# Ledger of designs, part 11: VH-VL binders against q58766

Target 1, 244 residues: q58766
Amino acid sequence: MIIMYAIGIGDNKEEVLKAYEKLKEEGIEVELIDNPKLLVDKLLDGEIDGAVRGSLSSSKVILYLRERIGKFYRASILKNPFTNGIFLLSPVGIDDISEDKNERIKDKIRIIEFASNFLKNYNIKAKVAVLSGGRLGDLGRNKVVDETIYEAEEIVEHFKGNVDIIHNGILIEEYLKDGYNIIIAVDGITGNLIFRCLGLICKIPGYGAVILSDKNVNFIDTSRNANWERYYNAIKFLIGGDFG
Below, E stands for the ipSAE of ESMFold2; O stands for the ipSAE of OpenDDE; V2 stands for 0.75 times the mean of E and O plus 0.25 times the DockQ between their complexes.

## First folded at step 2 (VH-VL; framework fv_dargistotug)

Design d06b (at its last look DockQ between E and O 0.01; V2 from the best seeds 0.00; counts 0 for: pae O 4.4 > 2, placed apart)
Fold by OpenDDE, look of step 2:
Structure d06b (fold): chain C 244 residues (1-244), chain A 118 residues (1-118), chain B 106 residues (1-106)
Amino acid sequence: as target 1 above (244 residues)
Amino acid sequence: QVQLVQSGSELKKPGASVKVSCKASGYTFTSYGMNWVRQAPGQGLEWMGWINTYTGNPTYAQGFTGRFVFSLDTSVSTAYLQISSLKAEDTAVYYCARHYDWGYFDYWGQGTLVTVSS
Amino acid sequence: DIQLTQSPSFLSASVGDRVTITCRASQGISRYLAWYQQKPGKAPKLLIYAASTLQSGVPSRFSGSGSGTEFTLTISSLQPEDFATYYCQQLYSYPTFGGGTKVEIK
């Protein structure tokens, strides 16, 4: 049986096509799809084995995917610049977690569980770091920051004794230096900003964002403004799960 | 002027409970966290934890979980430390201290001596 | 937790002497370090924060320096009222104190 994959092509066509050509040079055939619904439908209907959003609109593709499979989370796979390993960053979608405090905590707990299981499938032990909105010493300076600190502590307490998990404030650089491979952002906006800064500006290698759900969906979310390497890497990930 | 005034000294027997109060004045109580610090006789300072005065959520340092409870009465700008099942080793001076910028403790209560003796 | 090691634990000096106390952190804490003075039977008093910023009302003979893992409190000319125990405190993570340095007047 021939395994087939697809990449969505919207704007930023040159980068998508460049990825397409590079894959073709390696003997990997990928279908280019310019219709958001078609991409999702072909994937869910089993016509293709994996799909990359490519440069299609996030609001269209992700929304439709959510309609078809229900609620899911996303975790961006990035290369750790300090350890050369990988780490998962989540959430990275603005609608992935609730604005309600209690539900948001539950969402983050679920993300940690799904992410841990994801890494387990690749024989990687989860090491979780939870971000808050400031340093621990910033308590009392800002009520919103204080809330994030407490939220992070509550999450850590939930996993106490069961998962290698830590909260040490907003110090993502320290988390990465210490080899933590699951980074939990304060919210989807924060996570998305982190991704854009590290991936799109600083050009940290990455493989796109995987779907975290009870459903097995071979979909990789990518930025519409990504370079060809990110689209390429996403397909390569789908093919073999190779982290390089 | 900022002031933290703590309750008076306590003499308790092992197994009893004690509740120390820290009344704040001269500033908005719910705008700054409150820390608790323990100092055993002749020993150094030990951070016990803090309480978020806005949310009421406490955070306890390692070694200060279980028998130690932080609480608030915001209506009277007061923070409380309760210690249950008191032990001899709990004998110490307990301080409340306001959490300020950078995280330093700029104002301290005068301390409350808790003596646990049979 | 971040550990702070003060040295020396105890020192005797004469009035007018230059006194130096060192605080070493188990990891980098940038400038998130404070110094306190405690006199017998009294609560600690903040002297310096952010490693080198003098708290309002503290005499200028007190100064702090350092960043990262090594910090120093200096009293340029020791006065009789400076008899006390001094503590460093890191504020980078959950706050922890050094073991203290007791300064006695010789």
Scores: ipSAE 0.025, ipTM 0.546, lowest interface PAE 4.4, mean pLDDT 93
Fold by ESMFold2, look of step 2:
Structure d06b (fold): chain C 244 residues (1-244), chain A 118 residues (1-118), chain B 106 residues (1-106)
Amino acid sequence: as target 1 above (244 residues)
Amino acid sequence: QVQLVQSGSELKKPGASVKVSCKASGYTFTSYGMNWVRQAPGQGLEWMGWINTYTGNPTYAQGFTGRFVFSLDTSVSTAYLQISSLKAEDTAVYYCARHYDWGYFDYWGQGTLVTVSS
Amino acid sequence: DIQLTQSPSFLSASVGDRVTITCRASQGISRYLAWYQQKPGKAPKLLIYAASTLQSGVPSRFSGSGSGTEFTLTISSLQPEDFATYYCQQLYSYPTFGGGTKVEIK
């Protein structure tokens, strides 16, 4: 059986073509698809084994994906500067999880389940850290902070004995130093801001964003304006390649 | 206590095959990838590739496609390296090594010397 | 693939000396570089990861530095047990090793 991948090609054609040629030199078969709906349909119908959005419009591709598979969450894939491995940061879509407190907890539980299964396929043992809005010693000083602490503790209790999971407050740098590789943000806004700081300002290497859902969606979302290396690395990640 | 124990040294003739084993203990075998590293006499370390112990899918470095086959028996937490059609230049110590989170190799087997001579 | 060039290949030193080993990458690899020590007949042992982070149980006389394409391993005061071969390994992409630096007693 032929293993087939696709990269969406719209604007930024030069960089997508550079990635395509490099992959071809390495013997990796990739289809360039310029139709957003076709890219999604081929992936979901099993005609291709994995897809990168490439330089196609996000609004056309992601919205159509949502029409086809329903609710999903997004996780950014970043290299861990302290361990040289990778970690997932989720949620990173500003509207990925509910504003309602009880539904938000359910969303985070699903994210943890899907992200853990995702990492398993890459031969990575999941190690989950749940962020809150403060240090544990901050309890009682602010209602919003207290709520995030209690939410994080409820999530950890839900997974007792099932997943390697902790909550130790807001200290993301300590989680990453200790090798936690699923980082659960307080909400989509905080997750997006963390991503923008780490990935876009500090330039921590990344592989794009994956779709977390109960459907098998081997898809990486990439910037329309990325350098060819980003598209190349996303494909290499999808195939489980030579460590990225 | 993480431990990787490899099979003993082998003396083989050109054209034969060899199968090196690497038995893991002290951790969940399918949660970490397994790498194979070659070291020819008096030379440096050469990464041969790795096998995803959860899916069973191998990845071979350039130059190691063909005669080299990685495999698993997860029921006994063991990874295997098979080398077919042995050549004199295959004489080397072969190491298994577990990678941490797609990063550094934190635990290594003791090595298996394979000697190929007429 | 990403090539790593170590220098020197061979180094003679006395107990107490400060020893510096360099590793140069053929392209930028950020801080994704590890150092290993190997004694004759033994498997390599991890010393340093993420360019500068000491592995648990490794003596503090070992240190690593560098980013991008240039990296160093430093032994601040060489001890008898430090006579070994040292390898760098990049972890930016699929792993590759440097050619090694053998440290012998003078």
Scores: ipSAE 0.442, ipTM 0.779, lowest interface PAE 3.2, mean pLDDT 90
ESMFold2 (binder alone), look of step 2: mean pLDDT 93; pTM 0.948

## First folded at step 4 (VH-VL; framework fv_ogalvibart)

Design p1 (at its last look DockQ between E and O 0.01; V2 from the best seeds 0.00; counts 0 for: pae E 18.0 > 2, placed apart)
Fold by ESMFold2, look of step 4:
Order: C-alpha cells, then sequence, then structure tokens
Structure p1 (fold): chain C 244 residues (1-244), chain A 118 residues (1-118), chain B 107 residues (1-107)
C-alpha cells in the first residue's frame, strides 16, 4: 500500500509464488495480479510503484501497455560474462523496431538515446556497440548483410562526438570483452535470439527487460517460463539493486 | 537548471494557519513525487508528507496528520502545504523535495522558515 | 514506523582519515536507504541512494554498503569539504524516517 510492486501471475505459477515468498521474507511488498489490463492500469495510474510481467501473456500485456503509452522499446539487462558489469541488449522484442530501413535506423537511434539515459540514472557511462550481420570485409557478398553494415555505420556517424559508440561488425564477443554496455542488435529477432542463447541456454544472470520510452514506466518484462530467480531479480532491479 | 523554491513562511500565532508553496522549474514536474521535510532549529530532519506524481496518493507523518494537507497543481508546477492548527512544535525550516522511483530526495529547495510563537 | 539509529552521534577526524558511519533500521528495509550530507544553513544533499549507488556529481571517496537492517557510509579519505552532518533515511515505507544525524567535526 505504501511502496508496492506487482508480479503478473499466469502460467508457471509455482515459480512466481517462490519469488513472491522470497520477496515477502525480505520485507518487499508485492501484489500478485492475474489480469493483464489490471497490472498495466495499476502501474500507470500510480497505484503500484513498479511491475513485472511475470508469467502473464506478453501479447496481452505488451499490446495493452502500447495502447496506454504508445511506442516503446525493450532492452534486456544481462551480466557481462567478461567484466562482471551489466549490459543492455536491444531491441529484444520481436516487433520493437520497424522492418522499413529508414524507420529502423530512427528506432535504433531512439533506443541508444533511451538506453544511455537509463545507464546514466544508474551512474554507468554508456559505451555503445552497434551489431551488423557481418564484418566490413564482407561487403559485396550479400545484399542484406551489406545493408546492415551500412546501417550500423550511419548510426555511429549520427552519434560521433556525443556518445562513445562503435561498429565493428558482428563481433559481439569482442564488444563485451572491451566493456561495451549497450549492444544494439540488427533487429528484434536477432536481439531476442541472442538473449535466449545467453540468458536461457547459457544461463548468464539477467534481470529482465526494461521499457525504453519517453514516459517514466517502471516495468520489467520477463519470460512466462522463467525460473523464480528471474522474477525475484526483476523486482530487485526495479528497486535499484545491482546484481554484479 | 533544476530548481525548487519555497515560499509562504513567516511568523504566526499558535492555532493559526499558513500555506506554503514550492515552485518547480527545469524539469517535468508532473513526473515526480513531491515531499515536505522539516527541520526544527538545531534539530535533525523530519519527513512531513508526500504526494504522488499525479496527486493520487498522499501520506503524512503522525505529528501532522489531520492538521496538514499536501497538494499539487501540475499545470502550475507548484506543490503546496496547507498547515492548520499550528503549534510551537511546528516551528522549523520547511523544505520541498523531489523524489523519483528508486531514489530518495535528489533535489531540495532552499527552505522557508515557519515560526509559531505568540 | 521504522526507526533509524545512527552511530556515532559525533565523530572527530582529520583530513585524510577514513570515516565510517553506521545506520541501523528497526526492521528490514531491503536496500531502500539513502545518505545525505548537510552543512549549516544549507539544504541536505543526496550522496547515496539504494544503499550503495552513488548520486551523480558526488565524489568517489563516498561509498555505501549494507542491506536489510545494517548500513554503512564510508568516506575513504576525508577532505575539508566533508565536515558536515550526515543523515541516513529509509524510504522503504511511509512514514519515511531519518536517523538522528552524525556530525563529522575537525579534530
Amino acid sequence: as target 1 above (244 residues)
Amino acid sequence: QVQLVESGGGVVQPGRSLRLSCAASGFTFRYYGMHWVRQAPGKGLEWVAVIWYDGSKKYYADSVTGRFTISRDNSKNTLYLQMNSLRAEDTAVYYCARSYFGRAFDIWGQGTLVTVSS
Amino acid sequence: DIQMTQSPSTLSASVGDRVTITCRASQSISSYLAWFQQKPGKAPKLLIYEASSLESGVPSRFSGSGSGTEFTLTISSLQPDDFATYYCQQYYSYPYTFGQGTKVEIK
């Protein structure tokens, strides 16, 4: 009632309940909400201080959130396996950015701006790497790959002088070794696949996906089939705890 | 420049009322929770009240409940504290402070002095 | 209500000293703890939020640690500008409450 969080509860009830009980033991007030519209309404109307989608359907929650606040992007928060810091991976929603080339460049520019501001609020200096589908030496071999390379170069040029930003192709492992903490995927599909490989298969610690928007929305998106630790960590991240 | 400026303090007799204002500038006022915090001369800090960013929730310290009312006008970027039935114990510098979720009071005003005496 | 108890109430130190101030909550507040610095006649200034996160523009010699009920503010090498009164504050639940303050004085 005073400082309140909510976790959406749909499928995977046992794992959500484990997270709830652990949070309760630590004195963190959490409401379990099984209605997608209610979860979003309570958050946006200020009745709760932060929300995690939990195991509710993403299509229902995310669609309704979009209706209430308009366009937004998602960034996964993951532990950097080489530096023990965190990095943001975005986009990670399969439909977060446009299929149209010019509009997707604008989307990525907005993502970089919002993600940089997000990290600044956590006292982390942004260091941005833009992925493409190949290396610069691959130009001319595949039209789609060429387009992703040119797109990444255009985005880097847009930010020169204002942000520490680089494009060195597809080499995500080198970006992470060098401490880049905002990783811009080619599109929502590639970002989602990277997350699933790193977070769900390799089990790199993660804290869910934050909403990047011009609205102040304290919401973390989580997989409906996550273990209880993911739901627990998402709430802890909303309250500002780093898990490094 | 992010700024909070309190006004409306002064000397009042016990049992009287006083209304404090806090003018906000340099940030989007309607996105932030706002608080009043007071400090009696030579004493520590005491939280007084909060109003949420949209005005939907208000909470008060026990020492002022039923006597003080916090309010805001988001169209005028202004926070208010209506203080009724003032007591000598209410003598303090009153600060307005901004909060943001995940952070306590990151911006404070300069304070306005309220003195309750005969 | 959650009571916050600071220790010590007064601390004498010299420039260059490491200074440690502790804050105890009467019940768990998770990591919802902030530290403020206040100089005479001035408004408080936020140093640390969420127990350990340094506010923008605050020198790196300030650090915070702890969770649950026990918290610590550390100044690694005291500077002339650091002689002030320090307050901890919980913002876990209303009413928000402050510790009684720790005055750091020159030795």
Scores: ipSAE 0.000, ipTM 0.413, lowest interface PAE 18.0, mean pLDDT 87
Fold by OpenDDE, look of step 4:
Structure p1 (fold): chain C 244 residues (1-244), chain A 118 residues (1-118), chain B 107 residues (1-107)
Amino acid sequence: as target 1 above (244 residues)
Amino acid sequence: QVQLVESGGGVVQPGRSLRLSCAASGFTFRYYGMHWVRQAPGKGLEWVAVIWYDGSKKYYADSVTGRFTISRDNSKNTLYLQMNSLRAEDTAVYYCARSYFGRAFDIWGQGTLVTVSS
Amino acid sequence: DIQMTQSPSTLSASVGDRVTITCRASQSISSYLAWFQQKPGKAPKLLIYEASSLESGVPSRFSGSGSGTEFTLTISSLQPDDFATYYCQQYYSYPYTFGQGTKVEIK
């Protein structure tokens, strides 16, 4: 059976096509699709083995995907600058998790579970680090930060004894140095900022955002304004789990 | 104005070859996939072939595989269909049509008639 | 290949009539179905895409519905200009395939 992948092509056509050409040079064939629904439907119907959103509209593709498979989360895949491995960063969208405290905790728990399972499929043992809004020693200085600390502790307590999980405040650099490969941000805004700083400013290699769900969906979410390399890397990831 | 104009049709004997052309104007030709669709006299429509925007990929209907070759010259805004080993059943009006990837055919040419007869 | 079965093959109607044409796919094509109108000696004209989306410039009396394997084209009030042959077409996967056509003729 021939394995087929697809890239969505909306605006930013030049970058998508450039990615397409680079892949072609390597003998990797992909289908270009400019219909958001078609991209999703072909994937879910098994006509293609994996899909990258490419430059198609997020609102159209993600919304339709949600309609088809239900609620899901996303995790950005980034290369760890210290260990040269990968780590998952989640949440990374402003509406990916609830604003309600209790529901937010549940969402983060689900993310950890799905992310752990995701890594398992690649024979990678999950090491989870939960971010809060400050150092542990900052407790009492700010009510908002305190809340993030308590929330993180509740999550760690939930997984205590079952998952390699840690909460050590806001020290993401220490988490990454220690090889933690699932980073749980305080919220989608925080996660998105982390992604933009590391990926877009510091240009840490990234492979897009994967779908975290009880369903196995080979879909990579990419920015509609990304360069060709981002689209290229996403396809490479889908094809062989290329982390380098 | 967006336009497709087919040419090259005519009467040929079985086993002979014919080359059709489709001239595009009024739009960015290199951004579109191009298709050939044919219609036998008094019959329905039959998809024949598609070529990618850059010519890198081609697909054919089973009925023409191995005999027909679709190609394009983006510098000339022209689509081609090389038809070899023509058969009587290839007699049809041949249309060229454009589409984005995964989209419907929104622009068609007027068609060119190919008649294969002894 | 995906087979498209269109019905009826011929339909006689009068001006002002409501006309319905059906198209069935041999397998699910989701919503990736187009309807075309063709008049004698002319190229097909796109009417509906994605099963229910009206192409720009097409009169609102034309509408499409359906998903999966069953689709319909409806002309709410047939006009003199609507007497023609109509085709459904799937563009879900290659090879693309058309229905056999429905000729709408004057009663």
Scores: ipSAE 0.017, ipTM 0.554, lowest interface PAE 7.4, mean pLDDT 92
ESMFold2 (binder alone), look of step 4: mean pLDDT 94; pTM 0.956

Design p2 (at its last look DockQ between E and O 0.00; V2 from the best seeds 0.00; counts 0 for: pae E 15.8 > 2, placed apart)
Fold by OpenDDE, look of step 4:
Structure p2 (fold): chain C 244 residues (1-244), chain A 118 residues (1-118), chain B 107 residues (1-107)
Amino acid sequence: as target 1 above (244 residues)
Amino acid sequence: QVQLVESGGGVVQPGRSLRLSCAASGFTFRSYGMHWVRQAPGKGLEWVAVIWYDGSKKYYADSVTGRFTISRDNSKNTLYLQMNSLRAEDTAVYYCARSYWGRAFDIWGQGTLVTVSS
Amino acid sequence: DIQMTQSPSTLSASVGDRVTITCRASQSISSYLAWFQQKPGKAPKLLIYEASSLESGVPSRFSGSGSGTEFTLTISSLQPDDFATYYCQQYYSYPYTFGQGTKVEIK
């Protein structure tokens, strides 16, 4: 059976079609799908080998995917501007982790485990950096920031001696300079904002967001407002796992 | 108004060729996949072929593979079906229909009758 | 190819009757099934898409249900305008395939 991939096409059709044309020029077979559920169903039923959300509605596609495979997390794959390697950023969605402190900690722990395993599949050793809401020296200045600091420390303590993990406050630039390749955001809102700033504004190369789960699902989540290159890169990632 | 109008049907002998046309109006033709569906007299519906919005991909039913060619001219908002080596079993009303990606056929033409007889 | 089988082939009913037509797929097509109505000398008309979604402009007495391999079209109260032939069609994968049709005729 011929290997087939699909890209969701909702709004922002012009950019999706540009990606499609570019891929076609390279001899890459891609199916366009304007049905959120069909995209997921074809993937899970084995009719296609990989799927990119493209510009389809996140709420529809992601919700349905959760209905089919259960709870999962997402991690955006971005190119490290300092080392030229890649790093995973998670969470990146507002509903990706719990608002409850204890459950949120568990979610972040699970994310780290799944992300580490994901990188292992590509023969990359995990280096985990946990973000908090301020510098370590900011402790005591704001109760909300303090909570993020304590939460980060608790997570580091959980993995101490097992995973290369660090917490050094909000200094994401230092994490990336030091080659950390799993960045754990404070929450989905923070992660999404980081992604939008680095990816959509500063145009850091990216490959979309992968599914972090106990299930192997070749699905790449992309922004509905992305340019053609983002959709193109997502498919290229699915094809060869090339990180550029 | 969204409309599809088929033409080119008629009576032909077996082994001959015929070309059908489907004129589209009232919508952005280049945004849709286009299909041919046929219906033999007193029989059910049979999907024949599909062509992608830009003509880059074409698929055919096994019954017409190698004999029929689907094409389109987006500058003329027209869909075509070149039918070669016609057989008696190709006798049918031929409909053109549009579909978005992963969607059902929502607009059909009125159909054009093709009769293959000696 | 995915085979679509409708039942019954012919159905006699009266105005006001509840009518049920079944369509079976040879393999799972999830919910990607459409129902069409066709009257003599006319093109098919889309009634239901995605197994249970009513097409715009279609009367509410029409409804669809089912998923996987078993699907049903229901007319809650048959009207004079509903005497026609009905077809199910899968658009899950190529080649697209239709059921053989169900003719609903007046008793």
Scores: ipSAE 0.543, ipTM 0.812, lowest interface PAE 1.1, mean pLDDT 94
Fold by ESMFold2, look of step 4:
Structure p2 (fold): chain C 244 residues (1-244), chain A 118 residues (1-118), chain B 107 residues (1-107)
Amino acid sequence: as target 1 above (244 residues)
Amino acid sequence: QVQLVESGGGVVQPGRSLRLSCAASGFTFRSYGMHWVRQAPGKGLEWVAVIWYDGSKKYYADSVTGRFTISRDNSKNTLYLQMNSLRAEDTAVYYCARSYWGRAFDIWGQGTLVTVSS
Amino acid sequence: DIQMTQSPSTLSASVGDRVTITCRASQSISSYLAWFQQKPGKAPKLLIYEASSLESGVPSRFSGSGSGTEFTLTISSLQPDDFATYYCQQYYSYPYTFGQGTKVEIK
């Protein structure tokens, strides 16, 4: 059978159509779907092999996806500006992890496990960096910062000797220079803000946000206001193509 | 207005005790680590002690370990220094100071003088 | 314990001079170095934190540089208000330690 992909089309139609036409020129079959529920249903029922949210409403698509598959996390896929690789930034959904600090440690552990397995499916060895709001030398200065430091150290200890994992504070640029390819943000809000700064303001190339779950879901979330290249690259990533 | 005000300094004999207080206002005291720093007459600055924001950890300079105790009451926004077994070399102006994330001591009190003499 | 060594101990200068003060740590303190100014009878005032970051309200003629073990405070054009004693301080690890001070005096 024909391997089929879909892109959601809502607002920003011109950029979605540009991506569609480029994929068509390359012989890649893509269906344009303007209904959030239908996009998700076709993907999960096996009628299409992968889906990109495109320019459909995030609140409608993501909420319905959560109804169908339960809890999941999101990771943004970005090109590393210092190396030729990619990195995953997670969490990036504002409600992906618990507000309760003990439960959010468990959420981050799951994210690391799912993200590491995801990279394995692309033959990439995980190298994990956990962000916090400060360094060990900052302990005792601010309650909020201290909590993030202790949390990061606990996560690193959980994986002792099992995963290539580090915590050395807040300096994401040091981690990226050293080739860490899974970057764990403090929480969903922090991760989303990092993505918006790097991807949307500074224009670091990216492939959208993947779904991290115990279910096999070939779905990439993209910004409603993305340029055509991000929609195009998201489809190319789903089919397992190179990253440029 | 962020402010620290020390009190409790005075003249005491060697071997005696003295308690210093530092009243904080204008910021969320319970979220900050607090320090004591002293300066002997005509001399440089010497860090004395720290207490973490929640009181869970305390560290002291070697020169005062076992003799001084730092404490805080977050419900009263007050930092304390209990000074026991005072010696002549403890004569100094004592400052309280606040630390903040990424910075050393961004806020200081005006100090209180402790004089230890026979 | 990390020892902090300042040089010079005293420095004579005129208004308008460029002044440099150095501070050396006995081991790496990364960038966890602060500079303070103190005038007679007054509490110290934070000038520079994290080796090179200017504290809010401090004149731009003050600057800091360095990392690891060697650090410099520079006053690009000395003003009458700048005659004071300057201290470096590491806050990398306990016990926090200060340099011995540098007194900047009028020539």
Scores: ipSAE 0.000, ipTM 0.436, lowest interface PAE 15.8, mean pLDDT 88
ESMFold2 (binder alone), look of step 4: mean pLDDT 94; pTM 0.956

